# VHH binders against q9c0h5r722to879: the designs that were tried, part 14

Target 1, 158 residues: q9c0h5r722to879
Amino acid sequence: WSSESIKKPMIVTSDRHVKKEACELFKLIQMYMGDRRAKADPLHVALEVATKGWSVQGLRDELYIQLCRQTTENFRLESLARGWELMAICLAFFPPTPKFHSYLEGYIYRHMDPVNDTKGVAISTYAKYCYHKLQKAALTGAKKGLKKPNVEEIRHAK

## First folded at step 6 (VHH)

Design q08 (framework vhh_lunsekimig_d3)
Fold by ESMFold2-Fast, scan of step 6:
Structure q08 (fold): chain B 158 residues (1-158), chain A 120 residues (1-120)
Amino acid sequence: as target 1 above (158 residues)
Amino acid sequence: EVQLVESGGGVVQPGGSLRLSCAASGFTFSSYALYWYRQAAGIERELIAVIYSGGRTYYVDSVKGRFTISRDNSENTMYLQMNSLRAEDTGLYYCARFPEYTEWGAFDIWGQGTLVTVSS
């Protein structure tokens, strides 16, 4: 977990556009989680996150690894809950690449045990939901990526 | 070299017991959660048990109460004690370790597998 901005993507890339988008994506994730001041309401911030991942295929793994970082050793209860919520929202629209799938699956699975639950945040419940969404997204794949995210779909993805 | 090596598989009668070992090398063993998976003929590989770096454990319902996962950080070894074995426990048993998010781009580490056969 970090309250600072990032200077470069977590996943190495030579694409200058992807590098810039990854840094902006991190700020949007922090805004949704309440760790950074937001100019838009949370629903529209989530829409922008989902739209970036949907439209820029090269950002999908980066988006998920940033969410993994922000849900690791995060001691702010509301921020932690929103991070898991945002992961579930993104998994409604696009999966990670097959190469990153095994890591994300393992990460989510490790949090399904109730010992991960903190005071007021049922992490295991969020993780079980995300696990289900990940498997469904992986099976449908391109079908989910073909439909552009919108506010109404995001409202129902949680 | 980062690797996991399983041992302890064999043939056992229903109701019997068997202990599997997973010897690790090439990484800081105590810092990682470690996993046991099994694969039977005709079905995909399934997770059986997890032991976290802090010693907490998780088991799938089909083995809960019969199998016990443990680790010895001083010996860099993970164990799976299997009691009350059933015919459906037959399969190849694999140990696994996954990269953390800070290690994305590193590969999952899997053992070669050890065969457990529960039959008369």
Scores: ipSAE 0.005, ipTM 0.186, lowest interface PAE 11.6, mean pLDDT 79

Design q09 (framework vhh_lunsekimig_d3)
Fold by ESMFold2-Fast, scan of step 6:
Structure q09 (fold): chain B 158 residues (1-158), chain A 120 residues (1-120)
Amino acid sequence: as target 1 above (158 residues)
Amino acid sequence: EVQLVESGGGVVQPGGSLRLSCAASGFTFSSYALYWYRQAAGIERELIAVIYSGGRTYYVDSVKGRFTISRDNSENTMYLQMNSLRAEDTGLYYCARFPDYTDWGAFDIWGQGTLVTVSS
């Protein structure tokens, strides 16, 4: 976890647009998690995050690795819960690439163990839900089958 | 090249103590969370403790208050201090390292295991 901005993507890319979007995405993730002052309500911040990942295919793995970073050793319980919630929301709309899938699946699976639960946050419950969403998203990841993010679907994905 | 090697297992009486070591090589030790698992005969491996790169620790309820996980990044070694040992703590103890977000393409690494026997 980090409270600072990023200056470059976590996953190397030569795409200038993806590099720029990755840095803006990190700020939006921090805003949703409560680690940065938001200009909009959480639902609309989540919509912007999901829309960026859906519309910019090269950003999807970057989005998930940023969420993994922000849910690792996160000392702020509300922020931690929001990070897992945002992962579930994004998994409702698009999967990571097949190459990144193995890492993300393992990350989520390891957090399904109750040993990860704190008194304030049932991480294992969030992880079980994310695991289910990941498998469903991977199965429906055909170009024509991906859902477009919208406020109603995000409300139901929580 | 990349490996984890456990040591420190042995035979102790109930109420006794043991300190297990897990020596790492071939990767940037300080960057990874490290895990202790145990396996009794005929039973699946269970996660008992984890220590994250930043030093946070988590324990399964059955060992909480009795076991202490720690790490020495300068020696590339993780430890498990086991106190107030019970017969049900008997088993093979494994250390493990999984991919981290800083190295998401890494492989799962498991040690060979070290035997802990708690018997009168």
Scores: ipSAE 0.402, ipTM 0.718, lowest interface PAE 2.1, mean pLDDT 85

Design q10 (framework vhh_lunsekimig_d3)
Fold by ESMFold2-Fast, scan of step 6:
Structure q10 (fold): chain B 158 residues (1-158), chain A 120 residues (1-120)
Amino acid sequence: as target 1 above (158 residues)
Amino acid sequence: EVQLVESGGGVVQPGGSLRLSCAASGFTFSSYALYWYRQAAGIERELIAVIYSGGRTYYVDSVKGRFTISRDNSENTMYLQMNSLRAEDTGLYYCARYPEYTDWGAFDIWGQGTLVTVSS
């Protein structure tokens, strides 16, 4: 976890547009999690995060690895809960690539153990929910096109 | 070579103490969370304690107050101090390291295990 901005994407890319979007995405993730001040309400910040990942296919793995970073060793309870909530929201709209799937699946799976629960945040419960969403998203993305994020579905996804 | 090597297991009477060590090599030790698991005969491997890179620790309820996990980043070693040992603590104790987001393509690393037997 970090409260600072990133200077480059966590996953190496030669695409300048993806590189720039990855840095902006990190700020939006921090805003949703309460680690950076936001002018928009959390629901609309989540919509912007989900829409960027949906519209910029090359950003999807970057989005999930940034969420893994922000939920690793994060001891601010509200921020930690929001990070897992945002992961669940994004998994409602798009999976990671098959290449990244095994890492994300393993990351979520090891957090399903109750030993990961912190005071005030049942991480194991969030992880179980995200695991279910990941498997569903992977199946849906393999068979059909992905539905564009909208406010109503984001409200129901968390 | 990336590896974890456990030591310190042995036979001890109920109420006794043991200190397990997990020596790490081949990776930046201070950057990783490290885990202690145990496996009793006929029972699935159980996560018992975690120490994060920043030093924060978590325990399963069955060992809270009796076991203490610690790390020495200068020596690349993690420890498990086990006090007030019970017969049900008998098993193989493993240390483990998972890939972090900084090396998301890497594999899990597991030690070979060290046997702890609590019997009278």
Scores: ipSAE 0.168, ipTM 0.563, lowest interface PAE 4.5, mean pLDDT 85

Design q11 (framework vhh_lunsekimig_d3)
Fold by ESMFold2-Fast, scan of step 6:
Structure q11 (fold): chain B 158 residues (1-158), chain A 120 residues (1-120)
Amino acid sequence: as target 1 above (158 residues)
Amino acid sequence: EVQLVESGGGVVQPGGSLRLSCAASGFTFSSYALYWYRQAAGIERELIAVIYSGGRTYYVDSVKGRFTISRDNSENTMYLQMNSLRAEDTGLYYCARWPEYTDWGAFDIWGQGTLVTVSS
């Protein structure tokens, strides 16, 4: 978990566009989670996050690792809950790459145990939902392709 | 008083143009993102365009390339230039400002709406 901006992506990349987008993406994630001042409502911040991940394939793994970071050792209950919610939203639209899938699956799996629950945040419930969405997204993306995020589906996904 | 006031709605033929204005007062206009929503008969209110404090814009696909959002911070006014209007663009158009995440007790601010009718 971090309250600060990032200067470079968490996953090493030589693509200048991806580097810039990764830093902007981190700010949007912090805005959705309430860790950074936002000038937009949460639903539309979530739409922008999902749209960036959908449209820029090179950002998908970076997006998920940023969410893993922001949900690790996060003692701000509202921020923690929103981070898991945003992960569920993104998983409704696109999976990570196959090589990152095993890491994300393991991360989510570890949090499915109720011992991870804190006062006011049922992490295990969010993790179970995310686990289901991850498997569905990976299967659907392989067979049918991925559809563009929209506001109505984001409301449904959360 | 904190308020948003829309103007510029009217009746226009398909393919025509209209420019909507949203005049703001009672808050630091330049610091906030401003939003255009619309509500058509039988459809829930939907976001169509956003302009952020830094000037970055976002459009929903149904209006992208036809509508242009802009702001004049010196006049505390946001605009929506609507070109190539279609019958499905008919509805009430609202401007809105959301509270910042740090403003957990604040409420969203909505204008009264301005009616746009596209018909022959």
Scores: ipSAE 0.000, ipTM 0.108, lowest interface PAE 16.8, mean pLDDT 78

Design q12 (framework vhh_lunsekimig_d3)
Fold by ESMFold2-Fast, scan of step 6:
Structure q12 (fold): chain B 158 residues (1-158), chain A 120 residues (1-120)
Amino acid sequence: as target 1 above (158 residues)
Amino acid sequence: EVQLVESGGGVVQPGGSLRLSCAASGFTFSSYALYWYRQAAGIERELIAVIYSGGRTYYVDSVKGRFTISRDNSENTMYLQMNSLRAEDTGLYYCARLPEYTDWGAFDIWGQGTLVTVSS
């Protein structure tokens, strides 16, 4: 968890645009989670995050690793809950790559135990929901294409 | 014996075209995103285009509409079609395979580079 901006993405890249997109994604994640001031309402911030991940396939794994970082050792209850909501929203529209699937699956799985629950945040409930969404997204992506994010579906995903 | 070998560089007039090729060996080509980088004199090496394993592409603004990246998984080869070349496009062009987050133990692989000169 960090309240600061990142200077470079978790995934190594020399592309200025990909590097900039990864840094912009991190700011949008912080805005959705309430850790950074936002000009737009949270629903439209979530739409921008989901649209970037959907549009730029190379950023999907970076997006999920950033969400894992922001939900690790996060002691701000509202921020923590928002981070798990955003993961669920993104998983409604696209899975990570097959190579990253096992890592993300393991991360979510270990949070499904109720011992992870904090005062005011039922992390285990969010994790169970995200686990189901991850498996469904992977299956849906294999059988049929995933559709572009929209505001109505984001309302239903959270 | 994991390697990338570029070819197709040369000297062209402004407005001309070149097609670069990148031949890969020693790894499962279809499983990796592949990259074209460029290095001009006195400038750090910069990414210009990428093609992901699923076929999606990305280009930096300076080459959008002029360059086209493609891949042939059956031939283990990636291409860069360069049209409407400008003097600013002069440089060494490298193809690369970069490690992914889930591929922590993989090394980045770079070709030897191929020189492109755009001069009248």
Scores: ipSAE 0.000, ipTM 0.094, lowest interface PAE 16.4, mean pLDDT 77

Design q13 (framework vhh_lunsekimig_d3)
Fold by ESMFold2-Fast, scan of step 6:
Structure q13 (fold): chain B 158 residues (1-158), chain A 120 residues (1-120)
Amino acid sequence: as target 1 above (158 residues)
Amino acid sequence: EVQLVESGGGVVQPGGSLRLSCAASGFTFSSYALYWYRQAAGIERELIAVIYSGGRTYYVDSVKGRFTISRDNSENTMYLQMNSLRAEDTGLYYCARFPEYSDWGAFDIWGQGTLVTVSS
């Protein structure tokens, strides 16, 4: 977890557009989690995050690794819960690439144990939900055919 | 070579104590969270305790107050001090290290396990 901005993507890329979008995405993730001043309500911030990942396919793995970072050693309980919510929301609209799938699956799986639960935040419950959404998203398989995020589906996803 | 090697298991009477060690090699030990798992006969492997790179610790309720996880970054070793042992603590104890966001391409590393038997 970090309260600072990032200067470059966590996953190396040669695409200039992806590099810029990755840095902006990190700010939006922090805004949703309450770790950065939000310029919009949380639901619309989540919509912007999901729309960026849906629209920019090269950003999807970066988005998930940023969420993994922000849910690792995060001791701000409200922020931690929001990070897992945002992961569930994104997994409703797009999977990571097959290369990243194994890492993300393992990350989510190890958090399914109740030992990860903190007072006031049932991390294991969030992780179980994310695990099921990841498997479902992976089964749909392709960059074509994924539905564009919208506000009602985001409410349903979390 | 990236390895985790457990030691310290044995046979102990109920109410006794054991100290398990997990010696790490082949990676930057201080940068990773380290985990203790156990597997009892007929039960899936379960997480017991974790110690994060920053020193924070978490325990499953069944071992809170009885077990203490610690690390010595200078010796590349993690420990599990087990006190007030019960028959239900019997099992194979494993240490583990998982890939983190900064090294997501790395593999999971598991030790071979060390047997703890609590019996009268």
Scores: ipSAE 0.014, ipTM 0.420, lowest interface PAE 7.1, mean pLDDT 82

Design q14 (framework vhh_lunsekimig_d3)
Fold by ESMFold2-Fast, scan of step 6:
Structure q14 (fold): chain B 158 residues (1-158), chain A 120 residues (1-120)
Amino acid sequence: as target 1 above (158 residues)
Amino acid sequence: EVQLVESGGGVVQPGGSLRLSCAASGFTFSDYALYWYRQAAGIERELIAVIYDSGRTYYVDSVKGRFTISRDNSENTMYLQMNSLRAEDTGLYYCARFPEYTDWGAFDIWGQGTLVTVSS
């Protein structure tokens, strides 16, 4: 976990657009998690995060690795819970690439044990929900493509 | 080769102590969080303790206050000091390393396990 901005993406890319979007994405993730002052209400911040990942396909793995970073060694309970919520929201709309799928699946699976629960945050419950959403997103993307995020679906995803 | 090797297991009486070691090779030890898991008869393998590359630690409630995880980056070794051992602590103890966010293509690495038996 980090409270600072990033200067470059966590995943190496030569694409200037992806580099710029990755840095802006990290700020939005911090805003949703309460680690940075938000410019909009949380629902619309989540919509912007989901829309960026949906529309910029090259950003999807970067988005998930940023969420994994922000939910690792995060001892701010509200921020931790919001990070898992945001992962669930994004997984409602798109999976990571097949190359990254196994890592993300393993990351989520390791957090499904109740031993990971802290006072006030049921991480295992969030992780179980994310695990099911990941499998559904991968299946849906393979079968009929991915639907564009919208506010109503985000409201019901968290 | 990338390897984790446990040692220090044995037979001890209730209330006794053991220190487990996990020797790592084939990767930059100081860059990774390292984990202790155990598997007891009839129980699924469970996380016991974590030590992050930052030096921060986490313990499951059942061992908190009794077990201490530590690491020596200069010797590429992680330790688990187990005090006030109970019969329920009996099991195979594994150390593990998982992919970090910079190496998501890597696989989980597990040791072979070391047996801890707490009996009178």
Scores: ipSAE 0.005, ipTM 0.231, lowest interface PAE 11.5, mean pLDDT 80

Design q15 (framework vhh_lunsekimig_d3)
Fold by ESMFold2-Fast, scan of step 6:
Structure q15 (fold): chain B 158 residues (1-158), chain A 120 residues (1-120)
Amino acid sequence: as target 1 above (158 residues)
Amino acid sequence: EVQLVESGGGVVQPGGSLRLSCAASGFTFSSYALYWYRQAAGIERELIAVIYSGGRTYYVDSVKGRFTISRDNSENTMYLQMNSLRAEDTGLYYCARFPEYTDWGYFDIWGQGTLVTVSS
């Protein structure tokens, strides 16, 4: 976990547009999690995060790795809960690439054990939900095209 | 070569103590969270303790207060001190390291396991 901005993506890329979008994405993730002042309400911040990942295919793995970073060793309970919520929201609209799928599946699976639960946050419950969403997203994306994010579906994905 | 090797298992009486060691090689030990799992006959592997790179620890309720996880970054070794052992603590104990978000392309690393038997 970090409260600072990033200057380059966590996943190496030669694409200048993806590099810039990754840095802006990290700020939006921090805004949703409450670690950075938000310019918009949470639903619209989540919509912007989901829309970036949906529209920029090269950004999807970066988005999930940033969420893994922000949910690792994060002891601000409100921020931690929001990070898992945002992961569930994004998984409602698109999976990671097949290459990244195994890592993300393992990351989520490890958090399904109740030992991960803290006084204020039932991480295992969030992780079980995310695990289900990940498997569904991977199957749906393989069978049909992915639906564009919208505010109404984000309300129900939470 | 990235590797984890457990040692310290054995047979003890109820109420006894054992100290397990997990020796690591081939990676920057201090940068990773490290895990202890156990597997008893007929059940899946259960996470029992974790120690994060910053030194923070978590325990499952069944071992909290009896087991202590620790690490020695200078020796690349993680430990599990097990006190007040019970028959239900019997099982194979595994240490594990998972890829972090900075190295997601790597695989999970598991030790070979060390057997702990608690019997009179």
Scores: ipSAE 0.011, ipTM 0.342, lowest interface PAE 9.0, mean pLDDT 81

Design q16 (framework vhh_lunsekimig_d3)
Fold by ESMFold2-Fast, scan of step 6:
Structure q16 (fold): chain B 158 residues (1-158), chain A 120 residues (1-120)
Amino acid sequence: as target 1 above (158 residues)
Amino acid sequence: EVQLVESGGGVVQPGGSLRLSCAASGFTFSSYALYWYRQAAGIERELIAVIYSGGRTYYVDSVKGRFTISRDNSENTMYLQMNSLRAEDTGLYYCARFPEYTVWGAFDIWGQGTLVTVSS
């Protein structure tokens, strides 16, 4: 977890556009989680995050690793809950790459134990939901392709 | 329609040269970094070279000094000049453009590939 901006992606890349987009993506994630000032409402911030991941395939794994970092040792109840919500929203529209799937699956699975529940946040419940969404997204993406994010779908994904 | 079309592949002897072309259409070519990848038998598709929108280049060590990537923004074409070709350079060569968040529905765009065979 961090309240500061990043200057480089968490996943090493040589692509300048991916590097820039990864840093901007991190700010949007912090805005959705309430850890950075936002001038747009949370629903539209989530739409921008989901749209960026959907349209920029090279950012999908970076997006998920950023969410994993922001939900690790995060002691802000509202921020922690919003991070798991945002993961669920993104998983409604695209999976990580097959190469990253096992890492994300392991991360989510690790949090399904109720021992991870904190005061006011049922992390295990969010993790179970995200686990289901991850498996569904992987199957759907492999068979039918990925649906473009929209405000109404985001409203129902969280 | 966003499209990348490779050409220039063929059969060449070790030590020979080949020039690949990647013709782009359907997007603002000058605004994007463009990539060359190759798929050799038994190996996953690997990045070999990139040319950024500003003209800067990057090469993996295995081709550095032998291959030259370039672009012609007026013709919407990217090139890969391959010199001192080796048997290990044999493979299907792809050009690629990765999306950025400026337009909805921008996905990874790959060409169909062009086959390069280095044999004697």
Scores: ipSAE 0.000, ipTM 0.093, lowest interface PAE 19.1, mean pLDDT 77

Design q17 (framework vhh_lunsekimig_d3)
Fold by ESMFold2-Fast, scan of step 6:
Structure q17 (fold): chain B 158 residues (1-158), chain A 120 residues (1-120)
Amino acid sequence: as target 1 above (158 residues)
Amino acid sequence: EVQLVESGGGVVQPGGSLRLSCAASGFTFSSYALYWYRQAAGIERELIAVITSGGRTYYVDSVKGRFTISRDNSENTMYLQMNSLRAEDTGLYYCARFPEYTDWGAFDIWGQGTLVTVSS
């Protein structure tokens, strides 16, 4: 978990557009989680995060690893819960690449055990939901392509 | 040839039971998590249950306590025991295997589906 800005993506890339988008994405994630001041309401911040991942294919793995970072050793309970919500929202619209799928699956899997639950946040419940969405998104992305995120679907994804 | 083949579907009255089987071939069965999905009338395909390579199980709330997933690694077969069946359990049931960390380039594998109809 971090309250600071990032100056470079967590996953190495030579694409300058992806590098810039990754840094802006991290700020949006912090805004949704309540760790950074936001001018927009959380639903619209989530829409911007989901839309960036949908629009910029090279950003998808970066988005998920940023969420993994922000849900690791995060003792601010409201932020932790929102981080898992945002992961579920993004998984409703796009999977990570097949290469990153196994890593993300392992991360989510490790959190499905109720021993990971902290007072006030049922992490295992969020993780089970995310695991379900990850498997579904992987199949949908492989078979029929991905639909653009919208506000109504984000409300239902939470 | 990598494949999954479901069987055991049928017509049953509310409150009845069915056991679905998923026979696997062409891969190291014991190394993979395996999944049961359902495509019920009026809703999109949803994950019902998962069993990991280590034998841990997870269920969606709507089936928890009624359905039991299990696996027999010696027979390369996964099962779904469905008890206390309800009309809303009607649908096509699929078993699936997805790529894992050591096999990131593998394709997801789906069975053909087996139809479960719960009606009076």
Scores: ipSAE 0.000, ipTM 0.136, lowest interface PAE 15.1, mean pLDDT 78

Design q18 (framework vhh_lunsekimig_d3)
Fold by ESMFold2-Fast, scan of step 6:
Structure q18 (fold): chain B 158 residues (1-158), chain A 120 residues (1-120)
Amino acid sequence: as target 1 above (158 residues)
Amino acid sequence: EVQLVESGGGVVQPGGSLRLSCAASGFTFSSYALYWYRQAAGIERELIASITSGGSTNYVDSVKGRFTISRDNSENTMYLQMNSLRAEDTGLYYCARFPEYTDWGAFDIWGQGTLVTVSS
């Protein structure tokens, strides 16, 4: 976890557009989690995050690795819960690439154990939900194609 | 080579104590969270304790108050102090390290396990 801005993406890329979008995405993630001041309500911030990942295919793995960072060693309970919510929301609309799938699956899986629970946040419950969403997204994305994020579906994905 | 090596297992009577050690090599020890798992005959491996790179700890309810996980970054070693041991604590104990977001291409690393037997 970090309260600071990033100057470059966590995943190496030569695409200038992806580099710029990755830095902007990190700010939106912090806004949703309550770690950065936001002008929009959380639901619309989540829509912007999901829309960026959906529209910019090269950003999807970067989005998930940023969420993994922000849910790692995060001692702000409200922020931690919001980070897991945002992961579930994004997994409702698109999976990571097959290359990143194994890492994300393992990250989520190890958090499914109740040992990870803290007072006020049932991390294992969020992780079980995200694990289910990841498997469904991977299967659906391979067969049906990906649908554009919208506000009503984000409400249901929480 | 990246590896984890457990030691400290043995045979103890109920109510006894053991300290397990997990010696790490081949990676930047201080940068990783580390985990203790156990496995009894016919049972899936269970995560029993974890310690973050920053030193925060978590325990499964069945060992809370009896077991203490700790780390010594200067010695590249993680410990599990086990007190008030019970027959149901019998099993193979494994230490583990998983890839982090800063090194997501790395592999899961597991120790070979150390046997703990609690019997009269």
Scores: ipSAE 0.182, ipTM 0.601, lowest interface PAE 4.7, mean pLDDT 86

Design q19 (framework vhh_lunsekimig_d3)
Fold by ESMFold2-Fast, scan of step 6:
Order: C-alpha cells, then structure tokens, then sequence
Structure q19 (fold): chain B 158 residues (1-158), chain A 120 residues (1-120)
C-alpha cells in the first residue's frame, strides 16, 4: 500500500500511452479508496477506472497489480474495503490477461481464509466474491471484456 | 484550521526511550484513524503504526513489542511510546490523518515532523 504517486507502471511496458495511463490510473484508484483528494464522487471515479481498463486492454494487468499493491499491508480499514470493492467492480467488466490470471487468482485465493479478516473489514468475504467474478470473467470475457462499464452496472457490482 | 503538530523528538542513546505526541485541531479527532510514519535519509517514508477510532492498533514488524501507539480523545492527542530504541529508528517522525469514506472530499493531513536521533 502507498499514499504517494507512482512515476512508472508496476508492469514493464514500452508503450508511452500505457505508461501515462498507468500513472493516472493509480491516482484514480487512490481517489476511490479515499487515499487521495477527489474532485468527483466515488461512483464516477469507479466508472473512470473501469472505463480505462475496459478500453485500454494493455492496462488491465497493470490495474489489477495496482489493486493488489493497495490491498497489501493496508492498515486503513475503509481504504482496504474500497480497494476490494474496486477489484470486484473491475472484474465485472474485464479479466486480466491469461498470462496474469494465475498470479491474480493466487493473490485472491490466499485472502479467502478468515485469518485475513480485520475488525470492520471481512477481507475473506470480498476475496471469495472476487474469486468467483474472476473465474466467470476469464471464461467469457477473455479478449474484449464482458461489457462496457456504466453507472448502473457499477452500482450493482458492489 | 485543520492541523497536526508533532513534538517529543530528541537525541537518545541506544536502548533508551522517547514519547512522541501529535496534537490535532480543526476536526472531530475521535472519528478518525491516526497514523505514525517515519522517514530516514535516502529512504521512502514508511508506515510505523496506526490507531483506529475504535482503539484497534497495528504495527509494522520492525517496531512490534518496542513501540506503543495510543490516543487521548479528550485531549485530541495521539502518542507513540518508543522503547528499546535502535540506531535504525533514527529519522523524522510524522503523524497523519487520511480521508474516510464519509468525508471522501477531504484530503491527507500531515504534521511537520519531529526528529528522533538514536546515537551512542
């Protein structure tokens, strides 16, 4: 977990557009989680995150690794819960690439044990939900994603 | 004005103790989690401890058993009791408050820092 900006993507890329979008995406993730000042409401911030991942296929694995980072060693309870919510929201619209799938699956799976729960945040419950969404998304949305993000779907994906 | 002000830093020998204070003003102190971070020269600022509004605490492994975070809601003050200090504990210590879901429009508040030097 980090409250600072990033200067480069967490996953190596030669695409300048993807590098720029990865840094902007990290700020949006921090805004949704409450770790950075936001000019928009949380629902609209989530829509921006989901839309970037849906429209920029090269950004999808970066998005998920950033969420994994922000949910690792995160001692801010509300931020931690929002990070898992955002993962669930994104998994409603698109999977990671097949090459990244095993890493994300393993990350989510290890958090399904209730030993990971903290007072006020049932991480294991969020992880179980994300695990099922990941499997569904991987089966049906492998190339172009499941569906284009919109406000109604995000509200219901939580 | 919304602010956090640290105090209690100083020079101490290895094995010694210090108590840091973080005085808060301008917000409902009891409603927020509060954080201690430290920054050594050339090292990224790192989380040391957190205390939630309900009193639950978390510590990074390097300070567990040596440091104790506490809060006094009646005085709007958070403390960090530092025992068995080591040379590697040297650094600037910051207190911080981050936005909560109910006030997502708020932003980070950081103190100015207080210097802790552990030297023989």
Amino acid sequence: as target 1 above (158 residues)
Amino acid sequence: EVQLVESGGGVVQPGGSLRLSCAASGFTFSSYALYWYRQAAGIERELIAVIYSGGRTYYVDSVKGRFTISRDNSENTMYLQMNSLRAEDTGLYYCARFPEYVDWGAFDIWGQGTLVTVSS
Scores: ipSAE 0.000, ipTM 0.140, lowest interface PAE 15.5, mean pLDDT 79

